# VHH binders against f1rd40r3617to3795: the designs that were tried, part 7

Target 1, 179 residues: f1rd40r3617to3795
Amino acid sequence: FNISVQSGYEAISQELCVVTCLKDLTSVVDIKTSSRPAMIGSLTDGSTETFWESGDEDKNKTKSITISCVKGINASYVSVHVDNSRDIGNKVTSMIFLCGKAVEDLCRIKQIDLDSRHMGWVTSELPGGDHHVIKIELKGPENTLRVRQVKVLGWKEGESIKIAGQISASVAQQKNCEA
Key: E = the ipSAE of ESMFold2; O = the ipSAE of OpenDDE; V2 = 0.75 times the mean of E and O plus 0.25 times the DockQ between their complexes.

## First folded at step 1 (VHH)

Design z9 (framework vhh_7zox_3)
Fold by ESMFold2-Fast, scan of step 1:
Structure z9 (fold): chain B 179 residues (1-179), chain A 120 residues (1-120)
Amino acid sequence: as target 1 above (179 residues)
Amino acid sequence: DVQLVESGGGLVQPGGSLRLSCVASGFTFSSYAMGWVRQAPGKGLEWVSDINSGGSTGYADSVKGRFAISRDNAKNTLYLQMNRLKPEDTAVYYCARGSYWDDTGYFDYAGQGTQVTVSS
């Protein structure tokens, strides 16, 4: 079997300034939300035109998206698409990423603050090791929040590999991820 | 988090030898298949060799009998011993981490590469 250099979510790999061929694992993880579970399909439908909007169930609680991975799947990155420029009344101004072996055993990875006009993907690198649960906690100034897409990128544990495909010299030389 | 750092490249005469090393960090090295891929000037990527977690190896026909891949899990290091080098082996050599999804192999990380030049 051969590995394609065009596989995976290329936009995220470019943002990280690494030569990466990540696989989109979103279809094989379990996703739960703190409210309005009927809208979860909007987070994984491949469209940023649809959204999950939080509801009354989490009115006085932390709003969150929880991703559960099956054994043998290794998530390397989790990405969340927010469009504050369109979602004026449902802005997300802060995200906290956590991971661990179970919902009750989560460690904070990072907090990312978003400006009031943010539009695009918000990505967190995940630590290596034995983690089954990724939780994204969401904060905003309004009673409800909107998230448009979620993606989980990574790899499945395996053995032998073969590399196939092409990377242009210009792409290989575009590794300027410095301030 | 995941890092792959290649070293050992350089200028060598035809018929010479080089040993490339790749130091891995940020993941459980022993659990992954690892490989080497190269890109010659003006050409695309070519798979050179791979080694799985159990130590089984594969080689491209162009390097069989001349190159040997190995790993040291205690040092999180991948090696490529390159013997009887030819001018056509001139390339940037990349260390790559491999994985599988639905019985399809793919690489998810590669290092910055190390330049190997075979010339008189």
Scores: ipSAE 0.007, ipTM 0.171, lowest interface PAE 9.6, mean pLDDT 75

## First folded at step 2 (VHH; framework vhh_8emy_2)

Design e8a (at its last look DockQ between E and O 0.76; V2 from the best seeds 0.00; counts 0 for: pae E 9.9 > 2)
Fold by OpenDDE, look of step 2:
Structure e8a (fold): chain B 179 residues (1-179), chain A 124 residues (1-124)
Amino acid sequence: as target 1 above (179 residues)
Amino acid sequence: QVQLQESGGGLVQPGSSLRLSCAASGFTFSDYAMHWVRQAPGKGPEWVSSISGYGGSTNYATSVKGRFSISRDNPSKTLYLQMNSLRPEDSAVYYCAAERYFGDSLYPSEYDYRGQGTQVTVSS
């Protein structure tokens, strides 16, 4: 993966020198889009050179990406990569992150307006728990928009994510970039 | 301060053409989809046409499709409506309106900004 998500490590206790290392869960979640599902692979291929572009199915509607986590998967962060500088006619200027246990019952957890020149990752922290449904609602000034990548970070039940020892911020950042 | 100022309206004969303009100021023009809506005497507002922020998408009401053409010039922050083959039923006050997200508004009252309007009268 060629992404730089800086949320892969969280310090639990400095006194005990325990750090939590989050895993990339993108490959084990189910992703759906409001249009052109054939392009979903571009969202998770690890490249910002490819993209999902919304289609005619939602041309006059809010566009969305829906991520469903299976039981035992605990998503902690969701990150979306957008490049408005490259996608001039397909810009994303609004993102709304929603989360819940079911598609029919989602709560808004984050709303962000993006600059028309925004390039990079937009990240939302997710509430605790497993079996999340995450929906990202997307809007822009055009009838279509593009998203380059989606990434989900968290942990799997039964797997230890605690690392003993002091990890510097720089090392943590590097490991997150390599994940 | 946001301003939308329509111009180009007037009295014309049936079958004639007219070009409306809307000068925008006080906001980032390209970040907004632009719309034309009209209101005739004794009738409610009617959506006429829409164009996305960068002009990649356009849409028209069935009543004007094939006769009207919407366009925009983002550098000058101007919206246009070319009206051809005008009919008496096209007579109305025409308003330009701005919408932050294309397709988000269903009714004229839902637009973020709207001008004062320009009168178009088609009569023999």
Scores: ipSAE 0.539, ipTM 0.796, lowest interface PAE 0.8, mean pLDDT 89
Fold by ESMFold2, look of step 2:
Structure e8a (fold): chain B 179 residues (1-179), chain A 124 residues (1-124)
Amino acid sequence: as target 1 above (179 residues)
Amino acid sequence: QVQLQESGGGLVQPGSSLRLSCAASGFTFSDYAMHWVRQAPGKGPEWVSSISGYGGSTNYATSVKGRFSISRDNPSKTLYLQMNSLRPEDSAVYYCAAERYFGDSLYPSEYDYRGQGTQVTVSS
């Protein structure tokens, strides 16, 4: 018995449904930054007390974080933590989320302006599979900016669990990384 | 309502100094990089100088480096350009411009806001 959390009538029509539980995939994706690659560990260490700060390599250019997924990894959400209330001289006031099969063939999927006091996560839902690259373009009023954490939430091919219950689909709909 | 108002221009002799001011209102001043851009008769706009939102970084066009100094006072929402050792080729309308995204563009068509300008004329 495979049941969608959205509607009971859909459960009647479908006796087998694969329900995929979203997982934190941040440790298994490749992450590159437009500058200061030695600081990438601060983006993935699970702490909002550390940060990546952009540097000379992207002075006078758009700053970016690029996430590449190997085959079998399906990113469903990407989240970026910034803290303009602490990072007063390194604010992030715009984020553009892009995805696609290659860095040369990306589509914008979300554009957002951030308040000067924004503190917290900014999350983008990613379109369905077939995308191998996620890029976050970042801008702010200083020639450097800071990002404190990145998360990628999704699933791996071959790790899906067939579940009779509906809780995993409900959790995915609520965008768990926005908690 | 966003406003940028330049002042401090005038007619001066070569070798003189001028200080331009740009008063800003209607936006969070410290969230914007600020620029000076000038346009001489018969020429396109020319980037002169930029300053980051908190003033930690400044940049100058090669033609003005060592003679001009950009600064800002965020409490008063005012941008300044100190122009020393003025030359006839510095004659132009000087505009201040605001950019929420530091460093991506040095041309007026890519700025978020631009003022009406103040005339600087350097003539014997």
Scores: ipSAE 0.006, ipTM 0.393, lowest interface PAE 9.9, mean pLDDT 79
ESMFold2 (binder alone), look of step 2: mean pLDDT 84; pTM 0.844

Design e8b (at its last look DockQ between E and O 0.84; V2 from the best seeds 0.00; counts 0 for: pae E 6.7 > 2)
Fold by ESMFold2, look of step 2:
Structure e8b (fold): chain B 179 residues (1-179), chain A 124 residues (1-124)
Amino acid sequence: as target 1 above (179 residues)
Amino acid sequence: QVQLQESGGGLVQPGSSLRLSCAASGFTFSDYAMHWVRQAPGKGPEWVSSISGSGGSTNYATSVKGRFSISRDNPSKTLYLQMNSLRPEDSAVYYCAAERYWGDSLYPSEYDYRGQGTQVTVSS
């Protein structure tokens, strides 16, 4: 029963349907950075006024943020907030999103170039399946760069809602879930 | 389309100074890290110096550190190399080059754009 439907007002059904609502899982994942791990709290504090800034240890190298999910956590989306309009000396102009079972087992899922004035979230949908590691590779024209937030949206095993109903393409929508 | 034009080279005596300029057009100059690369006859390209897109960070080859100074003026889209205490081994064609992502290229031949070069000759 893993079916995404909206409740029918007068639906008639002989099958049980299950709806899964996405939750903010950022506080229950493990986050590592390629440098300055003491600044990781700025990525997850819910504020775009704080930032993680890459350090001298990864100058002249690709910078990265790695997110690890424990068993029972299913990440569906990952989002990264960058503000090149404020972080003029620390711009991020390229992001590559990767995921897999382990750091050595990653596949690229999205590659995006950002404008030098970009301000806001960049989101990647994660493929279904048993992926426990998400990596974001970051590049720019500066020797250091800044990221202001990350978020992970998904679901935990065992928090489904059961709805009795019949599935139809004409009635399937998820407007009652919080993003 | 993209243009990088070097100038300021010439023939000088050992111990002299020169300032090279590189005029850029056809791309958003401040979004690119910039490099100076030199090539002597019969040699491969040699990295000389780099500067970040904002100009906040610089780096130099050991052979020129303390003698050369890289700078940029983003409003005028111009890159500079001040060369002091010139030596005969500094003789080469000097190129400016652009790299969209700092440190992405392993070798100077991999940079995104390169100019036509300006000749510097240091001789007695």
Scores: ipSAE 0.027, ipTM 0.530, lowest interface PAE 6.7, mean pLDDT 81
Fold by OpenDDE, look of step 2:
Structure e8b (fold): chain B 179 residues (1-179), chain A 124 residues (1-124)
Amino acid sequence: as target 1 above (179 residues)
Amino acid sequence: QVQLQESGGGLVQPGSSLRLSCAASGFTFSDYAMHWVRQAPGKGPEWVSSISGSGGSTNYATSVKGRFSISRDNPSKTLYLQMNSLRPEDSAVYYCAAERYWGDSLYPSEYDYRGQGTQVTVSS
């Protein structure tokens, strides 16, 4: 009795979900501030307990943080962390994000007004293409202001940012049973 | 509606003191830097003093430094200008003004809000 078990392999065409993973590029970009450059390290140290505080040089001027990307670095997002609840005398109530190829040719891409009690990250998406300079203009009701962190997310040229999506638990289980 | 109302002006003798007040309403007072500006007859507006939203920072014109003191009470939404050792040249209409961003305005006319003013006259 040759029982030909025709095992009907239903080929479940699992659509490979490709996920794009952005990298933290903060360590490979150049950061400048309109004042007190010695405090720039506080913007990138990974701690919201430290901060950059604008100096007397900016007391009657718009404060700014300028991020310059080197060739091969593609920034997709820039995030700024402020804590107006802690920085009562140094609040940031306006952020303007600008980007372009050069400092002299920047375009405004985002403007946001912040609540006087805002605590957290403010993020701007950056336009695609060859933008090499990002400038954040900062204003507030005080003579000085504080920024806690800056983060740049994106990708490096030549590196794959596509990762295979997690195989559904069911497929993983099936593969484990076949192994 | 935004309102700034100055008070406390008057006629005083040289060397005397005067305290001006400015009552604010219709906006979040603590989120604005506040300013005093004065205008004398036949002269343009002159910046006198500024104070940040929290009150932590103050600035003064050279002509009034050491004699005038700016302060604010955010809970009552009131701005003050204590004027000591008044001189005849201090005679002017004094205006309070609000600025959303510190230092954003280059001229007194560029402030976001301004009151109607209060007259200060210093004369013997």
Scores: ipSAE 0.517, ipTM 0.777, lowest interface PAE 0.8, mean pLDDT 91
ESMFold2 (binder alone), look of step 2: mean pLDDT 84; pTM 0.844

Design e8c (at its last look DockQ between E and O 0.76; V2 from the best seeds 0.00; counts 0 for: pae O 5.6 > 2)
Fold by OpenDDE, look of step 2:
Structure e8c (fold): chain B 179 residues (1-179), chain A 124 residues (1-124)
Amino acid sequence: as target 1 above (179 residues)
Amino acid sequence: QVQLQESGGGLVQPGSSLRLSCAASGFDFSDYAMHWVRQAPGKGPEWVSSISGSGGSTNYATSVKGRFSISRDNPSKTLYLQMNSLRPEDSAVYYCAAERYFGDSLYPSEYDYRGQGTQVTVSS
């Protein structure tokens, strides 16, 4: 799975050459959608060839993908892949990222408008602290829209994610993509 | 400058047909859902029909379903409303409206853009 997400490695200290390596947490989070939950598997199957398409349940409503983190899971980034060039008639032109401790208590952290030809990953950094729920609200000019993939990067409590900075940025990026 | 200009309205008899047009300019027409709304004398605005940016999806008010048909031509940036089997209660000023996100607006007044309207009168 080719993750064109921002680096999962963060430099902690230049003096000590310590790098933080983030992990793919997508498999350990709970994902819900505003419609057609049977297609959720397409969001996490590692392929941009498959997709989730919103259904009639939310045809006149804002569509959403909700990610719930279990205890001990710390999400740092969330990425959403869309392909408006392929998904004609199902375009996503707006994404709003929200996060919080509960679904009923979310804060907007990022809003982005996409052009009608956008293809690729949209990534939001998540605020530090105790957040358990991530919600992505999606809008477009159609009754339905498509999302190809969702990815969550972060770290698990109790696991060391610090790596000695003896690796090049390119190697770090490769490892992040393979994680 | 955004412009929506309705045309095609007029006086017709019950049971007749009429086709409204709305010429759009000044924005990316295909990226907007388009709507028809109407306002009769002494009544509030009423949603009539909607069509998605690509034209692949359409919605209709219960009062017009089966009689009205919404369509669009994105290359010419024109919205249409084919009105068949017209009734006296269909008499109103009909407005063309544009919405950036389909279904985001609950009321006609919430649309991003709206034209000046065209009068439709159905009377014997």
Scores: ipSAE 0.019, ipTM 0.415, lowest interface PAE 5.6, mean pLDDT 87
Fold by ESMFold2, look of step 2:
Structure e8c (fold): chain B 179 residues (1-179), chain A 124 residues (1-124)
Amino acid sequence: as target 1 above (179 residues)
Amino acid sequence: QVQLQESGGGLVQPGSSLRLSCAASGFDFSDYAMHWVRQAPGKGPEWVSSISGSGGSTNYATSVKGRFSISRDNPSKTLYLQMNSLRPEDSAVYYCAAERYFGDSLYPSEYDYRGQGTQVTVSS
């Protein structure tokens, strides 16, 4: 095989710095809710004026939103928007974030208590590793509750890798390729 | 510290009415579902009625539905139970109780807070 080609690639690889940006992956994940699946579009439409409201299917039960990632999708953060100031009869006062390989082997990552006036995003970092499912369990003092948006941030396997050794220092300024 | 104080109990004849009150302090009252639970001598606790944090949803045990009415006043942090057409079988100590996550508890003993109770006695 051509030694020059092999040597050139190895030299370029030694100087390479991998830069990757987090992307909004919400449109490429599967989202399910514990009730009223017809309202899932309100969670992903980019508007905090629409909402998913839990229904009779999960009355007197923990409400949940379940996010499933296909192979090649690496979720890093999940965010949930709640507005207890407007949703007085549908408040969310507890969120538990779980993740795992499948719905039957989820581990709790984080629990957040929200006050009754909370308005805004609640974000959980997701651990690295082999997880394909994210679940958000929701509770409150009402029989039903509302969530106004969900977002998933991460990266896709096989996306372009920038070659920092062949690119000016401006690319390195944009993103740190090592911790 | 959390306090729940019931009042309004007493000795009445069958067919009478009573209104129980429960004054709450030391927690964010509107963030809790509230319950009335009663316990007759020699019996376990019996769930009577529930009301959501906002007051928008109410539930009743079949033995009291149509006769009892639960309500709450969130500004004054007070829970009420209007009891009409009282029967001897309604005689019990009545407790108010608070539950942070509505429907999370399977049994009245699992509620987050409970008061000391007020005696209701219905005698012929």
Scores: ipSAE 0.213, ipTM 0.650, lowest interface PAE 4.3, mean pLDDT 83
ESMFold2 (binder alone), look of step 2: mean pLDDT 84; pTM 0.842

## First folded at step 4 (VHH; framework vhh_8emy_2)

Design a1 (at its last look DockQ between E and O 0.77; V2 from the best seeds 0.00; counts 0 for: pae O 12.5 > 2)
Fold by ESMFold2, look of step 4:
Structure a1 (fold): chain B 179 residues (1-179), chain A 124 residues (1-124)
Amino acid sequence: as target 1 above (179 residues)
Amino acid sequence: QVQLQESGGGLVQPGSSLRLSCAASGFTFDDYAMHWVRQAPGKGPEWVSSISGSGGSTYYATSVKGRFSISRDNPSKTLYLQMNSLRPEDSAVYYCAAERYFGDSLYPSEYDYRGQGTQVTVSS
């Protein structure tokens, strides 16, 4: 059956209620950075104790992380972890999330301003469908900045889950996918 | 409201030193890169020096490198320019300016905030 990506439950009277779980797709997407590509492993190693730090290649320019998804990969959320309380000389105070089919035709979908002491994840919901490119533009008051982790959540075509049952007018929240 | 107030300018002889100050208020000073820009009569604004929000990185125009030193004191929300070995061509109105995202502006006229300026005149 076809499964749509949802953040919660969707109910249909006495018929089967289908709920889609989001998965961590970070290991199956391609990630590029505007500088210091040798540090990309720190973005995806599952640790917020390591970091990618921007370098000379993008000094005086907007810093960015670009995520490319192959056909069949449907990214629903992208999350970025920064720690301005530790990274005092490398703060990130603005994130712009862009999405599109190619790098040259991206559309801005969200801009988030961060507190100078922000510590934690910043998340953007993505439009549905196959998205080939997600770009995160990063800015701050320093000529270099740090990002500690990136995660991509979504679903991969060919994966199916089935949750069957009779549900009244109430809808249960899918804890594994949202909590 | 945002305010940037420069001080410390004056009339000096070639080879003298001056220290400019810029007092900032009305914004989160630590989250802005700061710049010194100068404008001589009949000329457009000229970038002089920049300092990152933390103060960890400093940059200078080639015409002033080795003679000028930029610094900031974030607790007091004050930006400084130490100007040594002054030359007649350094004569200008000096402005401090703030840029929220370092590197966003290509030209000094594009910075987010600019002060009223302080006159520096170098003559013998």
Scores: ipSAE 0.125, ipTM 0.600, lowest interface PAE 5.5, mean pLDDT 82
Fold by OpenDDE, look of step 4:
Structure a1 (fold): chain B 179 residues (1-179), chain A 124 residues (1-124)
Amino acid sequence: as target 1 above (179 residues)
Amino acid sequence: QVQLQESGGGLVQPGSSLRLSCAASGFTFDDYAMHWVRQAPGKGPEWVSSISGSGGSTYYATSVKGRFSISRDNPSKTLYLQMNSLRPEDSAVYYCAAERYFGDSLYPSEYDYRGQGTQVTVSS
């Protein structure tokens, strides 16, 4: 599933031709990093020109970004943007996505290895249910690494996100891919 | 085929210096952090030193800090360990190991790749 920077689409029911338009929830989630929290703003500023760089606290350790969803927020996808081509000496070569109700009880939902030249978004679908915590564990060949952006897509309870009769699931998917 | 081949070990006197080399092949060398780990007879493995893929960052065990120096030459795919002021307790088989993630691995088997080791003996 391809996630656009602004929004994402998913088909709810092919029978009813109903498409769900997911919203960007990045501004309403709490984000924590394993080091240099002062740089967290760079992860959500909408620019791939800025970045979070892990600090000395994380040398020889797995780095992490933790996203906590507030009540009423349902995250469906999380996306991480990295640019290993520009971030020489700060490459990300592995991402592990975990989710759960609490930080003490997380389950691994996706693991991906990145090319040393990878530039772009890495997305994980989140399982349905009451998952309030998303953790992304990051590794690389250097003592530090850089992440450019984090994006959370989903829906808020009480809001209608269903689009019926306007676009097909295929069109929605195409638009998402082209965005 | 991935290969790590250590060399430069030998018998030396306390206070002397020794330089170990590790020749790597079969993988993208500069994408991997490189490590030296040693194991003495009857003892468990001991982490010695690590260097990042680019060579920009180096790390040392407290027991060797100030005496040992790790370096790498990415074009030749070679890892080095300069060992100065050697002590009898430095005697061990020294293993070269590669890891794509910068970690604090201890056992040679925990790394992605490792060599067969080279014997270093410090004795009067």
Scores: ipSAE 0.000, ipTM 0.246, lowest interface PAE 12.5, mean pLDDT 85
ESMFold2 (binder alone), look of step 4: mean pLDDT 84; pTM 0.856

